# Ledger of designs, part 25: VH-VL binders against q0atu2

Target 1, 119 residues: q0atu2
Amino acid sequence: MLDKKARIRTSREYRNVFEKGKRLSGRFLIIYYVENALDNNRFGFITNKKIGMAVIRNRIKRQLRAIVREYQGQVKNKHDIVLVARAGIGKSSFEGMEKDYIAIMKKAGLFARNANKID
Key: E = the ipSAE of ESMFold2; O = the ipSAE of OpenDDE; V2 = 0.75 times the mean of E and O plus 0.25 times the DockQ between their complexes.

## First folded at step 12 (VH-VL; framework fv_dusigitumab)

Design y5 (at its last look DockQ between E and O 0.76; V2 from the best seeds 0.00; counts 0 for: pae E 7.8 > 2)
Fold by OpenDDE, look of step 12:
Structure y5 (fold): chain C 119 residues (1-119), chain A 122 residues (1-122), chain B 111 residues (1-111)
Amino acid sequence: as target 1 above (119 residues)
Amino acid sequence: QVQLVQSGAEVKKPGASVKVSCKASGYKFTSYYINWVRQATGQGLEWMGWIDPYDSYTGYAQKFQGRVTMTRNTSISTAYMELSSLRSEDTAVYYCARVFEYDDSSYYMDVWGQGTTVTVSS
Amino acid sequence: QSVLTQPPSVSAAPGQKVTISCSGSSSNIGKNYVSWYQQLPGTAPKLLIYDNNKRPSGIPDRFSGSKSGTSATLGITGLQTGDEADYYCGTWDDSLSAVYVFGGGTKLTVL
């Protein structure tokens, strides 16, 4: 689990990202990202009702948190980033989600071009 | 200013269809779900369903399955709710509302349209 | 009839405190945050409380919300005549047919 300070937790924080941030869409993920005034990045996760039943949403959320945690050291500093799961993500593999995350983060300029999986 | 502005009152015959519009302004239209809620005269609120304006994904209450269609036009930030096979029981004020959902437990409507009165009578 | 149960009506004099209860089950209030909506006569509903106990901007602190188990409560202190309205609780219901559900509504009369 991400540290408390690395999490977007409040409705106000999410709203700020939605209203002021930029949006990019991947195959399985949508990201909203905006610069923050902190010394660390914060991540939010949304698995809304279109993804499926609660058990599915919870699984997806856990997987996304694992992915974010693995690559958090490669993300440019001072950003609030919200990950929104898209329809169909429930049928994707973990590797597929990971690949999509990397691709979209690179496209957003939040990852270095040479960012790779950390062994 | 964030607001939802709905189309005007409608009068329909039984068996007809009605399409209510909901124009959004003051926020990113595709970033928030739109809910539709109706209220018969003197009655309580009834949830009809939701639409994701980004990809037009929808979820309808079972009661309205097969009879309700929710759509959107992103170019004009407008959501639509069409209800077919109208009956007298569908006479109500229909509301659109912006939904805020940021985790698995939070789901609420923070901005409401002014409502559209739909009257179904022979 | 409604999935969430509210008292049909409550009343109190100006300046007093009132509470409105909202009773649900483990599939709705038990799992999800509760919101409260105020509907003044002849107007659209307005968000009053969200996430059990949070107030939107512009809502005075004399309005409060709480949740315990499968029940939620709206509290109004310093009752004003302008508070006369219908109040609805609402929450998501996690079931095979997931839906948003409202309480039956409570009419608040200021005496």
Scores: ipSAE 0.263, ipTM 0.825, lowest interface PAE 2.3, mean pLDDT 91
Fold by ESMFold2, look of step 12:
Structure y5 (fold): chain C 119 residues (1-119), chain A 122 residues (1-122), chain B 111 residues (1-111)
Amino acid sequence: as target 1 above (119 residues)
Amino acid sequence: QVQLVQSGAEVKKPGASVKVSCKASGYKFTSYYINWVRQATGQGLEWMGWIDPYDSYTGYAQKFQGRVTMTRNTSISTAYMELSSLRSEDTAVYYCARVFEYDDSSYYMDVWGQGTTVTVSS
Amino acid sequence: QSVLTQPPSVSAAPGQKVTISCSGSSSNIGKNYVSWYQQLPGTAPKLLIYDNNKRPSGIPDRFSGSKSGTSATLGITGLQTGDEADYYCGTWDDSLSAVYVFGGGTKLTVL
């Protein structure tokens, strides 16, 4: 799915994104994003217990990772990006989450030159 | 630098309500959940619930459902906890705490308010 | 009493090592990361250990945490009189109504 260097790993890295980054909300997701000093993007995911039972949270996590992997080649490099699942995401479909991700990433200006081909 | 500052002590009669405030500074208020935790004198910590300051989504411990309301005002970075139908057993110090999650398995309270003493007596 | 069980008290001399246990179940410690909180007399709790064994900045490495099965352990080496406090474990419980739970607390006395 995502390789190890494309993950936000430390508490300090997460706090940097939350404190220094921009925040945009979609229907099911919130993203936080900030430019990093690396050659690559890094992704983090928050699906804490408030969303629901572990089965629901695990399914959401798997689906979000798959969506991010599908579009990672179109994301502008040098960004740390944290995806936070909003309340109620457990009732969304994969397609609903995917469309939400695309919309919020377009609104953030995070997709590269061919972003208009994403729908 | 990151700080949660709570409102002052309250004295209430049984049947009344109390509303405790928790003002955040030094971070993006809407980026983190706020927990409320209480502690009766000489007793342990008791979790009351959480609020997402982004959209006011809440989750309450079953013990407090129907009596607790958690709200916030994002313009002043302040969370609130209101407890109604007070009983003497509600006498405690009430804390707010910021929740940090940095992956999908973690959940911890990394910054705590100083506490607000609420005394319920006739 | 508490969903998570801790000894009510523990003591040791300055410079010694002490451990504090936290016993839970498959729905809490068995599935979720454990945190430890220190509460010095008359103060609010403070995060001491998160994600089973990690220290926030400013917490010295003589504080350690571990988890095995449904139990967690806080270790304190090089014990100092300033370590006298109440210590609480905490974690999420995944059972029917997902909630955060604390242990009953352990009073550490440095003699």
Scores: ipSAE 0.042, ipTM 0.703, lowest interface PAE 7.8, mean pLDDT 87
ESMFold2 (binder alone), look of step 12: mean pLDDT 92; pTM 0.945

Design y6 (at its last look DockQ between E and O 0.04; V2 from the best seeds 0.00; counts 0 for: pae E 11.5 > 2, placed apart)
Fold by OpenDDE, look of step 12:
Structure y6 (fold): chain C 119 residues (1-119), chain A 122 residues (1-122), chain B 111 residues (1-111)
Amino acid sequence: as target 1 above (119 residues)
Amino acid sequence: QVQLVQSGAEVKKPGASVKVSCKASGYKFTSYYINWVRQATGQGLEWMGWIDPYDSYTGYAQKFQGRVTMTRNTSISTAYMELSSLRSEDTAVYYCARVFEYDDSGYYMDVWGQGTTVTVSS
Amino acid sequence: QSVLTQPPSVSAAPGQKVTISCSGSSSNIGNNYVSWYQQLPGTAPKLLIYDNNKRPSGIPDRFSGSKSGTSATLGITGLQTGDEADYYCGTWDDYLSAYYVFGGGTKLTVL
């Protein structure tokens, strides 16, 4: 479970990210990201209906939250970041999702180039 | 101001096709799904499907699969719904609507077009 | 015919309270958030309630929503003549194939 202060929670906050943020697409994930006026990062998650049944969507959401928690310390500060699951994510492994997350975050410049899994 | 403006009324013969447009303004077009909903005269609302304007990913109601095509033109922030093999039962007002969804939230339509009347008659 | 069931009509005098029920199943209302839409005569639907009980900006607190089990309820207090309209509940259904479903609609008459 992400810290409450590390979560995007309101519709207004999500809309702000969608309207003002940049968008990048990975294999399994799309991210919207924008700088915020805070000292911490906030994360949002969207597992829309195109990825499958509610059971699948909920599973994916939990997995994404786990990934974000693991790497949150490596993300550049002062960003609101929304993760949107792509249609193919339902057939991906956790490791595949993690790899895609790292790749897209690096591409966005939100991770350092040497960012890697924390064991 | 966020709004959706749809094309004008259409009159078609049975077997023909109709293409309704929905122009979005006041927001980032590619950041929100577009739903299409129709309503026959004196009847209730019927969901037809959705499109993601960013990559043109679509989901159609089973009833309309094979007969409906949803597309978009991002350069003019316009979504399109084409319905083929028209029949009298397709006579209805057709609405486009912006969809909002976020974490731990539902799927709902927060902005609607004014509607497009499509009449199918021989 | 509609997946979600609403009473076809309700009526009350100005200032009174009315409730509109919406009954479904575990695959729709049971597992998903409910929205309510208001449709004034001759106009497009308008979002009234989302996520079971949340009001969009501009919607007065006279309107309220609730959900319990496989049923949802719209409440309107201090009924006004301008509230005369059709009201639809809606939600996602993901039993076999995901699709959005509406109630049959309820015509509210202000006496």
Scores: ipSAE 0.291, ipTM 0.826, lowest interface PAE 2.0, mean pLDDT 91
Fold by ESMFold2, look of step 12:
Structure y6 (fold): chain C 119 residues (1-119), chain A 122 residues (1-122), chain B 111 residues (1-111)
Amino acid sequence: as target 1 above (119 residues)
Amino acid sequence: QVQLVQSGAEVKKPGASVKVSCKASGYKFTSYYINWVRQATGQGLEWMGWIDPYDSYTGYAQKFQGRVTMTRNTSISTAYMELSSLRSEDTAVYYCARVFEYDDSGYYMDVWGQGTTVTVSS
Amino acid sequence: QSVLTQPPSVSAAPGQKVTISCSGSSSNIGNNYVSWYQQLPGTAPKLLIYDNNKRPSGIPDRFSGSKSGTSATLGITGLQTGDEADYYCGTWDDYLSAYYVFGGGTKLTVL
């Protein structure tokens, strides 16, 4: 599970990322990211009603958390990062979401250039 | 055979709008992003934005924010780009292109439409 | 104004080699894979190189690509008169969200 200290928790924290952060779009995901004043990264997750019913949104959220957890050690520190699920994500595979996340994070410069490729 | 076929040439007055269509065939339309790119006579390529035909999710180059709208109709495998408030500087050939994303690397255009000439003159 | 800088033109005789440079920054070429597009006179662009150095099916091996730091290079050996075209590099820019950038283009003349 993603560590509690690695979560964006409050509306103010989310607003700060949206208002002051950079935005990058992929096929299934949008990320917003901004440097923070902490010693660690924090992640937030947004699914909305166009994704589908709650059971579908819960599945997507769990899959995104698992993806973030898998790669969190490769992320440059001191960033607040919000993942926003795009409307079409409900029909994506876990592997499709994972590839999209990796591509976006590389494009954002949040992964090291020489990081090992996913197996 | 994968192809993108665009609508015919348009002549417009300044202040009008144009809507260019891009019909896809030979592949699953909703599985690939569509980009729009334009090229003025004797000039380079200018990227305008993308649409995800799966859910109509879009991203536009900042230069075109507020003037461009990209849509699609999945029933006929067709993407559209509408550019409003036309001015003479919008005279160009407009291309649609399919995006290939599967190789864990880049965002690149592997199949291009033939182009649609839009002329804006007063 | 192009974010990626290419020479406006290059030329060489049939059978010779040319290289075409594409200079950018850390936010584009430095962090992202580069593609090259060929545009023959009067036609739409065609993908020539993707992922810095890979060729799609049907592109001969005399076309090559490479990337170092914030610069990319297209190499063409064994020039043919049919290679006369405009060549564009392209890549994603990290900090211009939803922004793909092209170079200004290079006109190749085969004399």
Scores: ipSAE 0.008, ipTM 0.549, lowest interface PAE 11.5, mean pLDDT 84
ESMFold2 (binder alone), look of step 12: mean pLDDT 90; pTM 0.934

## First folded at step 13 (VH-VL; framework fv_dusigitumab)

Design m1 (at its last look DockQ between E and O 0.33; V2 from the best seeds 0.00; counts 0 for: pae E 5.6 > 2)
Fold by ESMFold2, look of step 16:
Parts: structure tokens; sequence; C-alpha cells
Structure m1 (fold): chain C 119 residues (1-119), chain A 122 residues (1-122), chain B 111 residues (1-111)
């Protein structure tokens, strides 16, 4: 479970990341990210209606939260980061999503220097 | 800067196929979905489907299921739409459009190609 | 397949205000953001309004959008002859065969 402080909460906060942030696409995920003025990172999670019904989308969202929680201590601080599930994510395994997350976060330069040794 | 440039006009006979190309420039081609939309003379816009250029995943409108195939070549930043078993009512202008989609509710076409006229005549 | 209903045409004099309605259902306008597209004669459509009421860069503020329930409205104030065009609403429809839908289009004539 991510700490309350580590969550993007309001529509305005999400909108700021989409409007001001950088976008990087992986196989199953899109991330939007922007530096924030806080002392911590914040994460947001969005699913896509093309994935399927609400129950499926909620399950995907919970799986992504678990992945982020596992690696959150390795993320460079002071970023707002929104993960958006792509339509094709329904064809992925949990492990496929996890691998995609690691790759995309490395490409974005969001992992701390020593975090590059996770794999 | 951001552009979608489509292939030239086509004249086809009923029963044939047509393949329209859409070359993207000025942005990361694999980061955005591409829609295909057509418009017969004097008629409205008709959505045909989407392709994700990153992985070739597609979704087609029911009306075109079984007749349309959307593909891409990432090395030349080009999307394709192929429509088979052409009929005279397939005479239309065909557009590609870049999709901006980032949340559960947002889906819109922010950049459009110039259109490709396809004429199906006997 | 679309159930988005627009008036076929509207007209008004230069300088006046016009509105264009778009009526749908809970599976489209009710659940999804609405966009509006302008198509000038002989040209491709252009994004005019996204996310119900937002303007892309370069669209003047005399174009506005709103949404209430399962209906959306495009407003144009200070009407100019260059605004003569076809206008389409569009949104995602999340019914059984999910896909994007357009309204039938509205032809705007400036006297």
Amino acid sequence: as target 1 above (119 residues)
Amino acid sequence: QVQLVQSGAEVKKPGASVKVSCKASGYKFTSYYINWVRQATGQGLEWMGWIDPYDSNTGYAQKFQGRVTMTRNTSISTAYMELSSLRSEDTAVYYCARVFEYDDSGYYMDVWGQGTTVTVSS
Amino acid sequence: QSVLTQPPSVSAAPGQKVTISCSGSSSNIGNNYVSWYQQLPGTAPKLLIYDNNKRPSGIPDRFSGSKSGTSATLGITGLQTGDEADYYCGTWDDSLSAGYVFGGGTKLTVL
C-alpha cells in the first residue's frame, strides 16, 4: 500500500502532470512525469476503457500499485509520476508489467544511480 | 512541425482492395495511437478503428470488422489502412489522425492527415 | 455506431452567438469527455475543443464547450464569415463494441 503522501489525489494534480510533464511509452504502460516542489514523490494510476470492464481495470490498477510499491524506494525524489495502462496491458502477465515498468523508469532516468542494478 | 502526410488518390474497381499510407513526422511515432476516419461526399465523419504503432494492437469499428486491416512500419514512421472487397459506397476521403489518450475519459484526435480520396467505380 | 444527435444546420449573422448541441447517452457523453472538430470547406477536420471545454493552443476563446449529463454544447461568439464550416462532436462510446463515435455534423452558415 503506498503512503498517503505518495499519492496524487486531485484532478488538478493529475492535470498538471499531463500538461507539464514528459511522456514516455513502454509496451504496456505510459508514464507522465514532472518535477514537483515537494520533498517526496507522488504516484497516480489511470486505466484505459479499452482494457475491459471496470472490474478488470480495477484489478490492473491494483497490480500496478503493487509494482510501484516494490520499487518506490529506488525512484529519484521530487517527481509526480502518473502511470497509464495501455489498451494491450490486458494481454500481459504481472511479470510482463513489472519488466515494462523497470525498463520505462530507467529510460526516463527516474531510478537513482544505484537503482540501475535492480536487474 | 507535427505532421501526418497521406498517400495519393486511388481509383479502384468493386471487389478490389486499397491500402492508404500515413507518414508521421515531428513526434515519436510509437507514442501515439492512430485512428482512421472516412467521409463520403456530402456525409459525416465515420470512425473506422485505431492502431497502436508500438505493438500493432488494433481495434476496428464493427461495420468494418473483417474488411479492414491496420498495420504500421515503425522504421519509416508510417501507418497503413487496407480496405478489401470494395463497393461503390466505400468511395470516400480517408483520413488518419493522431490520438491523444492518457486517462479513462480522454480520447481525441489532435492532428489529422490531409486525406486520401478513394474512388470505387465500375 | 453512433447515437450522437446534432442539428443538421444552424445559421446566424456576423457578430452574433450560435450554439450547436450534441445529444448522446450515458455510455458515450455521460461517461466520456467530448471533443469538437471544425471542418472548413475542402479541408481535413481540426480539433477545436477537447476534454469537454478545453481549447488547444491557437483556438480563440470565442469558441467554448460545455457538457451536462448526456448532452454537450459548442458555443461560438462574435461569429465571423470564416467560421462557416461543418462541426462535429465526438467521444468514446463504451458499450459492448467499444469505439469512437461522431455526431452527424452541423453545417454553420454565416449570413
Scores: ipSAE 0.139, ipTM 0.767, lowest interface PAE 5.6, mean pLDDT 87
Fold by OpenDDE, look of step 13:
Structure m1 (fold): chain C 119 residues (1-119), chain A 122 residues (1-122), chain B 111 residues (1-111)
Amino acid sequence: as target 1 above (119 residues)
Amino acid sequence: QVQLVQSGAEVKKPGASVKVSCKASGYKFTSYYINWVRQATGQGLEWMGWIDPYDSNTGYAQKFQGRVTMTRNTSISTAYMELSSLRSEDTAVYYCARVFEYDDSGYYMDVWGQGTTVTVSS
Amino acid sequence: QSVLTQPPSVSAAPGQKVTISCSGSSSNIGNNYVSWYQQLPGTAPKLLIYDNNKRPSGIPDRFSGSKSGTSATLGITGLQTGDEADYYCGTWDDSLSAGYVFGGGTKLTVL
């Protein structure tokens, strides 16, 4: 489980990321990211309604949280990062999601240089 | 101030097309979906579809499939809704609205344009 | 004909409490958060409630929302003449024709 302090939880916090952050799109994911004034990273997750039924959305969200937790320690500090699930994600495998996450995070330059398991 | 400003009233003949514009200001245009909603005179709200201004991805209500086209121009933060093969029943006020969706919860329209009256008559 | 069902009209005197119901199904209200919109005469709709029971900034606490099962309710206390408007519930529908759906609207008259 992702620590509460590592979560973007309020609409205000999400809006802040949307307004001030940068956006990048992968095959299955969109990320918004912006530096924060904290000493930790925070992650938000959006499973858009168009990706499927609630059961599917919940599954995808759990999978994304798992992926984020896996690589959390390798992400550059002091960032708010929102992951948005794209419509095609419902048909993707977990590995596909993970691959997309890694790719988009690399593109964003959000992984630390000493990060492992991402090459 | 966050706002959506729409183009002026339109009068069209049956069979014609209408293109309504919606200019956004006060926020990052490409970070929020835009919905289009119409309302016939004295009737309720009818959802037409959504567009992602970032990549122009769209989703249309089945009722309007093949007849509605939603587009955007990011350079001027403007969304467009074009409705073709107009009929008298298309006479309505058309609204653009900003969509906010976060987490696994809310999908709602928090900012609305002032509306554009489209009249279809012979 | 609307996917969500609302009473066509409600009325009450100033200062009174009114409730507006919104009934749907498992694929819409049952699975998704409900929003409410206020439309004053001759104006564009305005977001009144989101995520079942949350108020946007500027919306007084006289307005409240709730959801149970496949139904939602808008509550208005301390009714004011300025509350006379049409009220619409809305939510996402997960059905095969996925999209946003509105209720038929409720006309609130302040007596």
Scores: ipSAE 0.781, ipTM 0.922, lowest interface PAE 0.6, mean pLDDT 94
ESMFold2, look of step 13: ipSAE 0.058; ipTM 0.724
ESMFold2 (binder alone), look of step 13: mean pLDDT 92; pTM 0.945
ESMFold2 (binder alone), look of step 16: mean pLDDT 92; pTM 0.948
OpenDDE, look of step 16: ipSAE 0.207; ipTM 0.809

Design m2 (at its last look DockQ between E and O 0.28; V2 from the best seeds 0.00; counts 0 for: pae E 5.3 > 2)
Fold by OpenDDE, look of step 13:
Structure m2 (fold): chain C 119 residues (1-119), chain A 122 residues (1-122), chain B 111 residues (1-111)
Amino acid sequence: as target 1 above (119 residues)
Amino acid sequence: QVQLVQSGAEVKKPGASVKVSCKASGYKFTSYYINWVRQATGQGLEWMGWIDPYDSYTGYAQKFQGRVTMTRNTSISTAYMELSSLRSEDTAVYYCARVFEYDDSGYYMDVWGQGTTVTVSS
Amino acid sequence: QSVLTQPPSVSAAPGQKVTISCSGSSSNIGNNYVSWYQQLPGTAPKLLIYDNNKRPEGIPDRFSGSKSGTSATLGITGLQTGDEADYYCGTWDDSLSAGYVFGGGTKLTVL
């Protein structure tokens, strides 16, 4: 699990990302990202109600957290990043989610230059 | 100041359509869903659906499927709700509201428009 | 008729405490956070409580919310005449017809 300090947790923090951040959309994910004044990255996760039942939303959330955790060390520092699951994500595989995450993060320029990704 | 300002009152005949506008200001329009909620005179609140202003993705209440259309114009930060085949039962005050959702469980409407009265009468 | 059930009305004298109940099911209140809205006469609804028990900025601590199981409760202490309004609970419903649902509303009268 992500460290507490690496998590966006308050509504205010989410609002800040929504208001000040940039948005990019992938096939299964939307990311909002903005620079922060901290020495670490923080991640937020949103599984909208439109995704499906709570059980599904929770599964997706766990999968996204696992993906973020796996690549956390390769993300450029000093960013707040919110992942929003899109409606079709419930039908995607874990690998599909991961690929989408990698693609969108690359597009956002949030991975370090030396990042080792599975394409 | 964050606010939603709706269009003025409407009077329609049965069978007609009505399109209500909701102009947002004071915040990033494309970052928050917009809900539409109506309230018949002396009745409770009724949820109609939502729209994502960013990509126009929508979800409508089953009751209004096929009869409601939610759209947006991002250049002027305005959301629209069109209801067709109007009936007398559609007479109500219609509200737009900004939705805030975070994590996997938070979902609420934190900013509301002032409401638009729609009267359907023959 | 409403998915969420509220008492039609409650009343109390100024300074007293009132509670408004909101009962649902596992697919709505049981699985999702509850919000409360205040609607003063002739005005649009206003967010009063979100995420079961959190107050938006500007809402006094006289207002409180709680959730247990498939039920939620709004508490108002130190009742004021200005609190006379309709109060609605609301939450997301995970049923086949997924969407936001409201309670039937409770009219609070300050005696």
Scores: ipSAE 0.626, ipTM 0.895, lowest interface PAE 0.8, mean pLDDT 93
Fold by ESMFold2, look of step 13:
Structure m2 (fold): chain C 119 residues (1-119), chain A 122 residues (1-122), chain B 111 residues (1-111)
Amino acid sequence: as target 1 above (119 residues)
Amino acid sequence: QVQLVQSGAEVKKPGASVKVSCKASGYKFTSYYINWVRQATGQGLEWMGWIDPYDSYTGYAQKFQGRVTMTRNTSISTAYMELSSLRSEDTAVYYCARVFEYDDSGYYMDVWGQGTTVTVSS
Amino acid sequence: QSVLTQPPSVSAAPGQKVTISCSGSSSNIGNNYVSWYQQLPGTAPKLLIYDNNKRPEGIPDRFSGSKSGTSATLGITGLQTGDEADYYCGTWDDSLSAGYVFGGGTKLTVL
């Protein structure tokens, strides 16, 4: 689970990322990201009702949190990053979501240059 | 600049199909859903459904389920809406619109095409 | 009958103000942000208000939005003849048929 310090918590914080940040889409995910004025990264997660029933949305949130936790040490510092699940994500496996996250984070330039190789 | 440009007016007979195109420019086509909305003469707006251009995943309004098909061609940044088994009640202006969604509660159409008039007459 | 209920028409003189109501339910306005669309005669709809009360770039502050419970309101002050249009509220509805819904529309006449 991500530390409290590493979470986007308020509607205002989420809206700042959506309104001021850059947007990139992958196969299953959209990320919004913006530099913050903190000494750390923060992450937010959104699964809206278009994705499916609550049990499906909760499962996807848990899987996305696990993926972010696994790679958080490789993310460039001082960013607020919101992951938005696309409607088709319900067809994805954990491994499919993970590959999509890695690809989109690389495309955004959010992995640190000297980060460990990603399998 | 972000814009959606739709195909020209169509005249069809009952029982035929129509396919309306919506060409996007000025943004990454696969990053935003496209809605289709229609408006009969002197009537209100009627939502028909959405497509995710990235993977063609769709959601259709129940009223159009079984008659509407939404597709896209990403190489030319174009979305399509096809309505089959046309009847006179389908005479309307058909709009495509780009969806902006950025939280659990937000969903709105920030850019609209100019509309395509479809007339169904015997 | 529309899922979201709007008055069919409103009228006021130039310089005056009007409000346009939009009444829904917990499954739509109650749970989701409301948008307003302006449709000038002979044109496509245009986004006027999003997220209940936010204006897109280029929309003057004499247009305002609010939401309370299952109702939303569009306010227009300093009416101009160029404001004659149809106005639609819209939002996501998360009930059985899950999809986007519009109000029936309100014709604004500036006399």
Scores: ipSAE 0.142, ipTM 0.767, lowest interface PAE 5.3, mean pLDDT 88
ESMFold2 (binder alone), look of step 13: mean pLDDT 92; pTM 0.944

